# Miniprotein binders against q9bqp7, part 117

Target 1, 240 residues: q9bqp7
Amino acid sequence: VPQNWFPIFNPERSDKPNASDPSVPLKIPLQRNVIPSVTRVLQQTMTKQQVFLLERWKQRMILELGEDGFKEYTSNVFLQGKRFHEALESILSPQETLKERDENLLKSGYIESVQHILKDVSGVRALESAVQHETLNYIGLLDCVAEYQGKLCVIDWKTSEKPKPFIQSTFDNPLQVVAYMGAMNHDTNYSFQVQCGLIVVAYKDGSPAHPHFMDAELCSQYWTKWLLRLEEYTEKKKNQ
Key: E = the ipSAE of ESMFold2; O = the ipSAE of OpenDDE; V2 = 0.75 times the mean of E and O plus 0.25 times the DockQ between their complexes.

## First folded at step 10 (miniprotein)

Design mb14 (also named mg3; at its last fold request DockQ between E and O 0.92; V2 from the best seeds 0.73)
Fold by ESMFold2-Fast, scan of step 10:
Structure mb14 (fold): chain B 240 residues (1-240), chain A 89 residues (1-89)
Amino acid sequence: as target 1 above (240 residues)
Amino acid sequence: SREELLERIKELIKKGDKLLALYLLFDYILKYPDNPEALIEVAELLLELGRPEYARLVLEWAKELAKKTGDPELIEKVERLEREIEERS
């Protein structure tokens, strides 16, 4: 029951390719400004319980690894995730130069983990591309828009070494996907309609990635929850 | 019991085992999340450990609980500690 309801889907748009669609995937650069990002909104609206679950985990890791060891661990996790996304962009891009940039980017347990998912991905429309919701006033950088098993999806690639270190991020992943979807569907830089989402959790040891497909109904349900988080963010910022 | 755990944490602080004390304080909050008086006591111990950033977060939680129960005395105690932290910064 958000006070500021706005539809996730745009009835004037279609998910089918047309002659005006670009032949290469869109990659609109993200411009930093005062408009909040999806990730900032979600981070700033965590419950106190979620915050302290994260802090307890961090402190446990510091006890185990030391301050420097924990910093190195988190830096390595960030770098692995960045390289995983770069490898996926390279694999899904039609440009040969990008695919040949670094052979080591294409060889990891995470890439092995997603091979069975990639077989069902085609019709790539956007890669590492910025979205902005002009009416609701938020921005984001989505990973990929492509057909998965014949359905156009906002696809979000996630890495996991262990479930515990990233439990908060996992809980908000569906909200992140639908926030990008709603922005793209109403962003004048895009012409197509996305109604489905896909969260792909890849594993470091090469174990098969878990795809979490979100149909239009599930996306609508998470969209309502995203609107509530956005309202909470706006109210908190007003009261600073 | 809650009192036994909190007393153990105070002993660890006195011994200078700050890292373990901090972990146990976070664990304590999560085990007893609905007691604003206990949260205020945790915030005071976090200040003793030199961690005002965490004390602020715990006091925010205590304030939310105190407002929900309608306890103006606890709200005032939280706000006094919040002012004290800001003045020291």
Scores: ipSAE 0.583, ipTM 0.864, lowest interface PAE 0.9, mean pLDDT 85
Fold by OpenDDE base, fold request of step 25:
Structure mb14 (fold): chain B 240 residues (1-240), chain A 89 residues (1-89)
Amino acid sequence: as target 1 above (240 residues)
Amino acid sequence: SREELLERIKELIKKGDKLLALYLLFDYILKYPDNPEALIEVAELLLELGRPEYARLVLEWAKELAKKTGDPELIEKVERLEREIEERS
């Protein structure tokens, strides 16, 4: 059990949007400060097994591609991910804020992959928006807050070359989602709360993306795990 | 077998195939994560490959396992190797 327990959900907030919620998605800029990001906390608290799984994968890729080939591959993967997020932000943004949609950004296998998910996405409330948990002292940049099949979710978009049909295959992504949920639910910049999460794994070949829906119960379970990771991070920093 | 894999890694190190040796060491760690003796031996080979950063991580893992088993000899061996790494750094 975490020593510093904090609830994921805020009982003082309603799940219903206030009628005064702006029609335009929130985009709060991330402030650079000494507060750790969710991503940093997760990276610094990886298990030894997770570290060696990653290192084995890297070493295998270096054997197959060479060192320079692996660097190029990594750069391309990063660029593809960035372009995918930019394309999604453009798609999910209101039409009136349409800067010239680079049509080339929309012509990707990843965008094709998520089309069936996008049909079920509505009521976008935030895009690429910063969240801060003041009490637990962490920050993050969430991809999207929207309704998926009528349920308000924090949505996290991921790219993969390999099928990830199970939520367990998404590693720490569930922890990232609930960390964003917990921060948003207690961030004064947000008038509403979320009770659900959604991880969408998009594929390069355009095959149908896998949606991993997280209900309130599953979110609560992962929230406990997140709190433990945050405590571990805090302890490691005190010992440095 | 575990022993056959370890011998193969040692042979690769001797031949100078460091990339393949390193891959097989990581694979070995993941195949036998609950064997502190095996992890200690991997740490020694990682040092021979000039990779003390991974050796430290593996030794920390071995130490955690040794503490769970209550084997003082393994703990002492890990601590000795940790000191040797620090002295060479």
Scores: ipSAE 0.741, ipTM 0.925, lowest interface PAE 0.5, mean pLDDT 91
Fold by ESMFold2, look of step 24:
Structure mb14 (fold): chain B 240 residues (1-240), chain A 89 residues (1-89)
Amino acid sequence: as target 1 above (240 residues)
Amino acid sequence: SREELLERIKELIKKGDKLLALYLLFDYILKYPDNPEALIEVAELLLELGRPEYARLVLEWAKELAKKTGDPELIEKVERLEREIEERS
């Protein structure tokens, strides 16, 4: 149990949109500062088993592709992820000027993969928007806040070359979602809050994406795990 | 078996097959994560391969396990190797 517990939800906020909310999705700019990002905290608090699982995978890829081949592979994976997020932001923006975008962004297996999910997404409130938890002192950049099947969610879009049918098969993604949620619910740039999460894993070959819905109870359980990771990060930095 | 894998890794290091040796060392760590003596030997082999950054992580893991067993000889060996790595840097 964390030593400095803090609630994920803010009782002074509604989880319902109101008339003061903008019709255009929020996009709060990310300000570079000295407080840690969510992804930094998670990367710096990986278990030794997780570290060596990743390093073994890297070495296998280097043996198969060579060092230059591996660098090209990782660069391509990163670029595909950026293109996917760029395409999704364009699709979900109320200014759907897709004619301004490269046609190749929309000719993607990943975009095909998420089509059935996008049919259930509405009421977009934020896209690629910064969040900051002023009390716990961390920052992040969330992908999307929108309704999914009538429930307002923090939505995280992920690409994968292999299926991930269960939430526990996604690496630290649930912690990332709840960290963004907690930050947004306590960020003065936002007038509403969110109690649910959604992780959508899209596939390169266009296979149907897997949604992983997180209700408020599940989010609270993962929030506790996030707080432990943040505590671990803070203790590590105190000893540097 | 664990002993056969370790002997293969040592042979690869002597042959100069550094990339395959490194892969198999990581595979060894993941197959036998609960043995601090084995982790200490892996750390020494990682130093022979010129990878002190990985050796530090493995020694940290070995020290955690050695503290749970209460074996002061293992703890001292880990701390000695940690000092040797810091002096090289």
Scores: ipSAE 0.667, ipTM 0.904, lowest interface PAE 0.8, mean pLDDT 85
ESMFold2 (binder alone), look of step 24: mean pLDDT 81; pTM 0.753
OpenDDE base, look of step 24: ipSAE 0.709; ipTM 0.911
ESMFold2, fold request of step 25: ipSAE 0.573, 0.598, 0.545; ipTM 0.859, 0.861, 0.862
ESMFold2 (binder alone), fold request of step 25: mean pLDDT 81, 81, 80; pTM 0.757, 0.762, 0.747
OpenDDE base, fold request of step 25: ipSAE 0.741, 0.706; ipTM 0.925, 0.919

Design mb15
Fold by ESMFold2-Fast, scan of step 10:
Structure mb15 (fold): chain B 240 residues (1-240), chain A 89 residues (1-89)
Amino acid sequence: as target 1 above (240 residues)
Amino acid sequence: SREELLERIKELIKKGDKLLALYLLFDYILKYPDNPEALIEVAELYLEMGRPEYARLVLEWAKELAKKTGDPELIEKVERLEREIEERS
């Protein structure tokens, strides 16, 4: 039975800024331990259909690029994503030293793609920061918590090479966002409440990024689905 | 037809086009996900291709479907293949 009575939102917290909020964004380091990460839970609870869709995509890419070409492709995708996140952290950080980092990180097509979204982002409260749900026992590393068009959001930055994003990332992106949200809302290291999510898909060619906003109701719906995935993971682990 | 597509895939395996055959087997599974007989045949082909990890995954799915149909012959065939995979590992 899913633990649907564990709420995503914490009624003891407010989304409004207050005097106790830090002036610099929080960056709590992720510490390795036996507690599962959001990404591990999602990867270990994929449906058979999701697994076979991913394998079909992999085999198609191998047919097009060859085995070595596929390895190079996936390595480059990973590196581009890492650099994109590093550039966004630098841009959104109020610290001068971070903003003065390698200018080459700031000149990618992905960064150009996201410029119009960044104009609507303010009030950054956390960047590349660890979250833990102490009661449900999972951890994660979120990209960003900031106001988007005046609403406090967990923001997840995604890269996409048109036309072929990774199918696993496409299916589970909303679950990842709400998992981080629920963890942060119940993590003693944080004092505020987040009720909204934002998935931003940036494009390699610099085409305008697509923002996918998730209001409180939508987040609650995906939270229920995340709890089912977490329960499935826990049951599989018990039976090993 | 379903049978014609599977025969084409078997021919590709025989001819040594293993990467293309592997891709088409995943495509086949996604087209016919609710047919336990078809999934059992795919699992056998994965074993012939030296991919027991995929055979196990397909058999798990086929077992769920076979139990739902209540067909004892299908259930026995799945369990026999599961034992064969474990013994060869």
Scores: ipSAE 0.159, ipTM 0.675, lowest interface PAE 4.4, mean pLDDT 83

Design mb16
Fold by ESMFold2-Fast, scan of step 10:
Structure mb16 (fold): chain B 240 residues (1-240), chain A 89 residues (1-89)
Amino acid sequence: as target 1 above (240 residues)
Amino acid sequence: SREELLERIKELIKKGDKLLALYLLFDYILKYPDNPEALIEVAELFLEMGRPEYARLVLEWAKELAKKTGDPELIEKVERLEREIEERS
């Protein structure tokens, strides 16, 4: 249905192991440019209902916590998420690729929550790494590319507590994963093909994380929806 | 009822309880999303509260609904309000 359709998978790439692949996970820095990021495209193309749901949640929280309390709450949620990602990068990387980290960052409820998932993760190929779709002209910063239960996946780590802080982020998570996948598959900085996705939702109380595995067919379905969001973004940007 | 909730919100705005009014206005939009005339009224209340960013958002939705129903009078009213907001910014 998108007017500017492009395939998610690259026919010139193999899903077979490449002997020339580096033993150290790739970490390409994100270049700030006029090129839109995946997160910006998704934020700028939220449905009206998604926006209204987010604003209603925000106003409810402000009523309960006050404006300063709400700022503190959201800042704390952001910091917890950032520290969770830093801890995962440290756990999944060789020590030589990362500077010394606070040991307390490695022992949190969120890290306990994902232990059973991490046991099935191996063959890490990229961590906190930039991707750019050279033809569709968008960029992103993905969390992780690794094998989950033997399948190479774009893995997105999410934190959750009760109540949930961001409903819109949860709804668009599959789109974010496939956007990164399509970009990586066509980015000259990478040589491998990724066909699967994994969204891992970790819990602060240490209860077992919930994995949402996305096979190639499901990724293709969400890819079409991502292309529509990208098209909508481009149209809105031209008219503003 | 819809009319009773909207009147309650107007009373809260008049009393200066802006935080509760903001919450209830978004709750109102989500409960009654298919009435463009009511959404235009909500946009006017956002403007009264000094929140043109929210008024623009609601007017965009009201315009989408008015275009679906083919109501030129509602479209014209929305566009007039949108123009007024832009003139203020």
Scores: ipSAE 0.641, ipTM 0.890, lowest interface PAE 0.9, mean pLDDT 85

Design mb17
Fold by ESMFold2-Fast, scan of step 10:
Formats: sequence, structure tokens, C-alpha cells
Structure mb17 (fold): chain B 240 residues (1-240), chain A 89 residues (1-89)
Amino acid sequence: as target 1 above (240 residues)
Amino acid sequence: SREELLERIKELIKKGDKLLALYLLFDYILKYPDNPEALIELAELLLEMGRPEYARLVLEWAKELAKKTGDPELIEKVERLEREIEERS
């Protein structure tokens, strides 16, 4: 149990649409400051088991591809992920916003992979938008906030070359989602409440993406784990 | 079963089947993450294979587990490997 517990949900907010809510999705830019990001907190508090799994994968890949081949592979994966996120932002942005479309971004297998998920996504509230938890002092950049099958969700888009039908906490994806959720729910730049999460794993070969839906109860469970990681990060910095 | 598997892996290392032993040790450790002896074996194998940085990471985990068991023999093995890694790097 974290010593400085704080609720993930804000009782003063509603998850229902308000007529006064903006029609255009919010896109608050991430400002550089001394406040740690969600990614930094998670990277600095990885378990020995998580570090071992990542290092095992890295060494196996280096053995198969060589050091230069491994660097090229990881750079390519990063670039593909960036292009996938750019394509999704383009697809989900309203037509009223003038945005240059790249035809090649829309042709990827990853975009084909998520088509069946996108059909169930509507009511986009935020895209590539910064969040800050002023009380807990952390920041982040979330991918998307929209309704998935009628539920308002923080949606995180992931790419994978291999099938991932079951999400594992070893890569901290659920913690990342709830960290963004808790920040948004207490960020004055936003007026609505999010209680659900969605992790979508898209595949390079175009095979159907796997959606991992997180209801309010599951989000609360991962929120407690996120608070423990944040506490660990704070203690490490205090002792340095 | 668990102890027998680790002994078979040690025999593979002695026979020079280092790559097979390496992969089997990875799978063993994922199933039995609380065994410091297996982590020490992995660190020794990695050092022998010219991967001192990876060996250091595995050995840090082994040290935490060895300290919890209070086994002085395991603690001594970890400390010896720490010195070998520093000297080799």
C-alpha cells in the first residue's frame, strides 16, 4: 500500500458528453520541465525480472543480427511505431482540421490490423495530448481518449511483429494507461472523467489487432501499482 | 524435477553445449526466479561467453536472492564473480 495514496477518479467530473465540450479533440503540447514523465518513472523503477527479460531479448537479437543489425532493427521498429501513431492521429482527427495525409502511412499492415477496432471508436476527446498530475507531480503524453464500444477510454496503440493475445505487466503498458488516466482526471486542462482503458496491439502482417479492455475496477488495481512505482521513484531521487 | 533440470544444464555447460545451456537456463530462471544458484550459473556462463555486462546484471539479481537465503557459500560465489567481472572489464 502506498503511503501517499490519491484517487484515480475525480468525483467532481462526469464521463458523459456535455453540450459545451469542444467538438475538436484536445491536443495540449508537452512542455519540457523538471517534473518526471510516466515513461521515466517506469524506466527508473523496473524490477530485476523486467530488466532480465529485456536484456535476454536484446542479447538474443544481437546474437542473431549482429550489433549493427540490432541497431538497424530497433531504429526501424521505432520509426514504424511513429508512423503508425501519426496515421492514427490523422484518421481520428476531424475533417475540419486541415492536415496533410501521407498515403503510405495509411497502407501499412498495422493500419489494416486495427480497422475492426477503429469501427468501434467514436467521440474522440483528445489526441497526442499532454497530461499533468499537479498533486502527484508527474507528466505524460497520451495517444488518444475516445469512446470504445460506448465507454470513454484512454487508448494506447502498440505495434508488435509477433502475436500478443495476452498482455503482460512486465512491459508496464497497463500502468502507463492508468497513469495517464489519473493525470487527465485531475488536470485543469480537461473537464471530463475517464474510467476505462484500452491497449490495442496491432500486427505488422495485418492480422486482427488484440484489444485489451480495462474496466474501472482493473484500472483501480493498476493505479495502486502505479502509485507504488511513483513512490519508489521519489524515494530513489530523495536518496540521491 | 527442478533440481534435476538444473543439473542437466550444468552437464551441458561441461560438455561445451553453451548455446543450448544458455537458452535452457533462461527458461529455467523464468519458471523459478527465486533460485540464486541458477542465476549464478547463468552469470558464470555469460562471463565465459564474453558477455560481462549481461553477467553483471544477472549477478546483481543473484546477490539479492543469496542475501535473503543467508547461505554464506552462495554469497561468497557471488562476490567472487563480481571481482572477476570487474577485473575482466
Scores: ipSAE 0.006, ipTM 0.270, lowest interface PAE 10.8, mean pLDDT 80

Design mb18
Fold by ESMFold2-Fast, scan of step 10:
Structure mb18 (fold): chain B 240 residues (1-240), chain A 89 residues (1-89)
Amino acid sequence: as target 1 above (240 residues)
Amino acid sequence: SREELLERIKELIKKGDKLLALYLLFDYILKYPDNPEAWIEVAELLLEMGRPEYARLVLEWAKELAKKTGDPELIEKVERLEREIEERS
């Protein structure tokens, strides 16, 4: 059990889906350089095994592709992910849906991959929006909060190439989702309660994306693991 | 235990949860780096998972460890896996 346990769901907020509140902004910019982000906490608390596996994978890739080839590969993966997120923000934004869409931005294999998921997404309440847990003192930038098949979810969009590579960094995806969820549920800038998560893995070749739905019970289980990672991060910083 | 972790990995492969299985496979070999039997078992599992290229890499290290033990049974097992990998390459 973590020493500084805190509930993921806010008892002061309704567990029934609320209508959109016009006082709640769709997008809050991320502002706070001294408060740790979800991504930083997770990166700084990788196990020794995770660090070794990542380093070994990096060295194997460098041996195969060369230093410059490795840089090009990782840069390309990063750019494709960034473009995918930008396209999704455009597609899902109420503001963006009124303008003519960029055909090149919207015609990636990754976007084709998620079409069947997007059909079930509605009631968008947040896009690329900052969250802060005011009590546990961490921040994050979540991808999307919307209804998926009638359930309000924190939705996290991921890209994957086929054949599916070793995806070490995606193992923490459930922790990332619940960390954002807990922050949003206790962030005074938002008024609603999120109890579900969705991790969508999109494929470069346009193969149908895989949705990983997380119900309230599963979110609570991962929340406990997130609190342990946050505690480890805090202890590590004290000793630095 | 080694046997318990290996059984969990096999169950995950059978259920099709190959990403978690692959992650645990690496944890397995990191936990048992000096045991040639452990490396041989990892190579077998990678081959069963359709990863002959990585199985070959792991098996090279298993072979080096097996040679140091001088155990003919382990050496024969390595050679058998090498032949299986070559057949599938």
Scores: ipSAE 0.000, ipTM 0.097, lowest interface PAE 14.5, mean pLDDT 78

Design mb2 (at its last look DockQ between E and O 0.20; V2 from the best seeds 0.00; counts 0 for: pae E 14.5 > 1.5, other shape alone 2.579 > 2.5, placed apart)
Fold by ESMFold2-Fast, scan of step 10:
Structure mb2 (fold): chain B 240 residues (1-240), chain A 89 residues (1-89)
Amino acid sequence: as target 1 above (240 residues)
Amino acid sequence: SREELLERIKELIKKGDYLLALYLLFDYILKYPDNPEALIEVAELLLEMGRPEYARLVLEWAKELAKKTGDPELIEKVERLEREIEERS
């Protein structure tokens, strides 16, 4: 059990739309300060087994591609992921002009992969927006908050290449989602409540993306694990 | 419980939620390192679902646990499945 337990959901908030809510998705800029980010906490609190699995994947890739080939591969995966997120933000933002949307980004295999998921996404409330947990003192930049099949979700877009899936962040994806959810639910810049998560894995070859839906119970279970990681990070910082 | 967590993992795999299943399976390994047989069952299920890439990963975990326990029968079972996957590539 974490010593600094805090609830993921805010009893003073509702997931229902408010008449005073803006028609444009929120996009609060991420302000850099000494407060740790979700990704920083997760990266610095990987278990010895997680590190072992990551190093084994890295060793196999280096053996196959060479040191320079591995660096190029990893860099390209990162760049493709960044472009995919930029394309999705453009697609889902109602205020983007047609000229701001790069046709080359919109024609990628990853975008083709998510088309069937996007048909079930509506009521976008936040895009590429900063969240801060004011009590637990962490920050993050979430991808999207929108309704998926009628349920308000924190949605995290992931890219994967078949047959070599990118494994580096796979184990912490649910933790990342609930960390953003808990922060948003207690961030004064937002007024609504999110209780569900969605991890969408898009494929480079355009194969149909896999949606991994997290209901409120599953989010609560992962939230406890996130709190343990945050506690571990705080203790590690104290001992440095 | 151990059995409840394993059943949840298998249900997620059958539903196609591979990432969530692998996350929970990793937790299972940390809590129950004395049960590599469960990992072999999960790897077999992943093969049935047409996911040899995930099956290979899970078998690698199973092999490490089996070597730590010194169970020769389980080590042989893991190596047999690894050979079957490689023959399919």
Scores: ipSAE 0.000, ipTM 0.289, lowest interface PAE 12.4, mean pLDDT 79
Fold by OpenDDE base, look of step 12:
Structure mb2 (fold): chain B 240 residues (1-240), chain A 89 residues (1-89)
Amino acid sequence: as target 1 above (240 residues)
Amino acid sequence: SREELLERIKELIKKGDYLLALYLLFDYILKYPDNPEALIEVAELLLEMGRPEYARLVLEWAKELAKKTGDPELIEKVERLEREIEERS
C-alpha cells in the first residue's frame, strides 16, 4: 500500500465536458523543470529483472548487428516512433487537416495499422500536451485525450514490431497512462477529468493495431502501482 | 548446468571475448535470479571484466535476496564485495 496515497480522480471536477470546452485541442508546452517526468520515474524504478532483461536483449542485438548496427537500429526505431506521433497529431488536429499534409508521413504501416482505431476516436481535447501533478510533483507529455467509442480517454500510441495482444505485454505503459490521467485530473490547466485509458499498439506491417482499453477500475488498480513506483523513486533520490 | 555455464563464461573472459561473456552473464542472472550465491559469483566476474556498474546492481539484488532469506553470512559477503568495489573506484 502506498504511504502517500492520492486519488487518481478529482472529485471537484465534472466528467461532463463544459459547454465552454474549446473546439481546438489543448497543447500545453512542457516546461523545463527539476520535476521528474513519468518516463524518468518508470525508468529509474524498473526491477532488476527488467533491467537485465533489457540488457540481455541489448547485448543480443549487438551480437547480431554489431555496435554500429545496433545504434542505427535504435535510431531508426526512434525516428519511426517520432514520425508516427507527428502523423497522428496531424490527423487528429482539426487545424492541420487544412494544411498540406506531408503525404509521406501518412504513408506508413503504422498509420495503416491504426485506421480502424481512428474511426472510433472523436472529440479530441488535447494533443501532445504537458500535464503536471501539483501535489505528487511529477510531469508528463501525453499523446492524446479524446473519446474512444464514446468514452473520454487518455490515449497512448505505441509502435511495435511484435504483436502485443494483451495489456500485460505492454510492460509499464499502463502505469504511464494512469500517471498522465492522475496528473491531468489534478492539473489546473485542464477543466475536465478523464476516467479511462487506452493503449494502442500499432504495427509496422500495417496489421490491425491492438487497442487495450482501461476502464476506471483497471485504471485505479494501476494507479496504486504507479504510486508505489513514485514513492520508490522519491526514496532513491533522497538516498543519493 | 549452472556450473558448466559459469565455467564457459570464465573461459570467454580469459579469452577476452567480453561481448559474448557479458551476454551470457545476463542470461545466467536471468536463469538463476533467486540464487544469491550465483549472483555474487556473477558480480565478481563483472568486476573482473571492468563493469562495476553491473556488479553493483547484481550485488544489490543479492543483498535483497540475502535479507529475505535471513542469511547473515551472505549479507556480509555482499557488503564486503561492495566495499571492495568502492575502494577500487
Scores: ipSAE 0.713, ipTM 0.914, lowest interface PAE 0.6, mean pLDDT 91
Fold by ESMFold2, look of step 12:
Structure mb2 (fold): chain B 240 residues (1-240), chain A 89 residues (1-89)
Amino acid sequence: as target 1 above (240 residues)
Amino acid sequence: SREELLERIKELIKKGDYLLALYLLFDYILKYPDNPEALIEVAELLLEMGRPEYARLVLEWAKELAKKTGDPELIEKVERLEREIEERS
């Protein structure tokens, strides 16, 4: 158990109507500061087994592709993920319009993969928006907050190649989601609370995406694990 | 043991099972990080087998380990082999 447990949900903060137009999703800009990001905390607290597995994967890919081939591969994977998130932001934002002729954002296999999930997504409240936990002092940039099948969720979009998944970003996805959830619930920029999470894994070949729904009970379990990772990070920083 | 694992790695290389040998070499590095000489031996064998791309990777690992030892003769061995790879490539 973490030594300094803190609740994921803020029951003392009343739910209020959004002070801005509720038909426009929030997009809070990320402020530069000295507090750590969720991704930095997770990277710095990986287990020895996680580090070993990632290094073995990296070296296998370098052997198959060469160093330059590996750099190109990882750059292309990053670009595909970036374009996927841009396309989803455009699809979910009623005020943005992108020309299909000028950009191939909407024609990827990943977008085809998530179509059945998007049918269940509504009430978008935030897109590509910064969150800050003002008490625990960490920040993040969440992908989306919207209703999924009637439940308000922090939604995280992931890409994966089905036969050989890119595993660098998947080890701690549930912790990432709950960390964003806790931060949003304790961030004065947001007038609402979120209790659920959703991780959506989209596939390059267009195969149906796999949703991983996280109800409040599951989020509570992962929140405890996130607090342990944050404590570990803080202790490592104090000793450097 | 250290010697048994290294000989297994070398036998896999001689049989052309390069990817599996390099996976086992990672296990070797994890268990015995203070032995860059073994990595130099593996790199030399990879050059003999006509695989300079794998030898180059192994020498990068050996160079990092050799720098931690502070042994200038070992660093020179790695750099000599790096020059040899550039000439053969």
Scores: ipSAE 0.000, ipTM 0.096, lowest interface PAE 14.5, mean pLDDT 77
ESMFold2 (binder alone), look of step 12: mean pLDDT 81; pTM 0.752

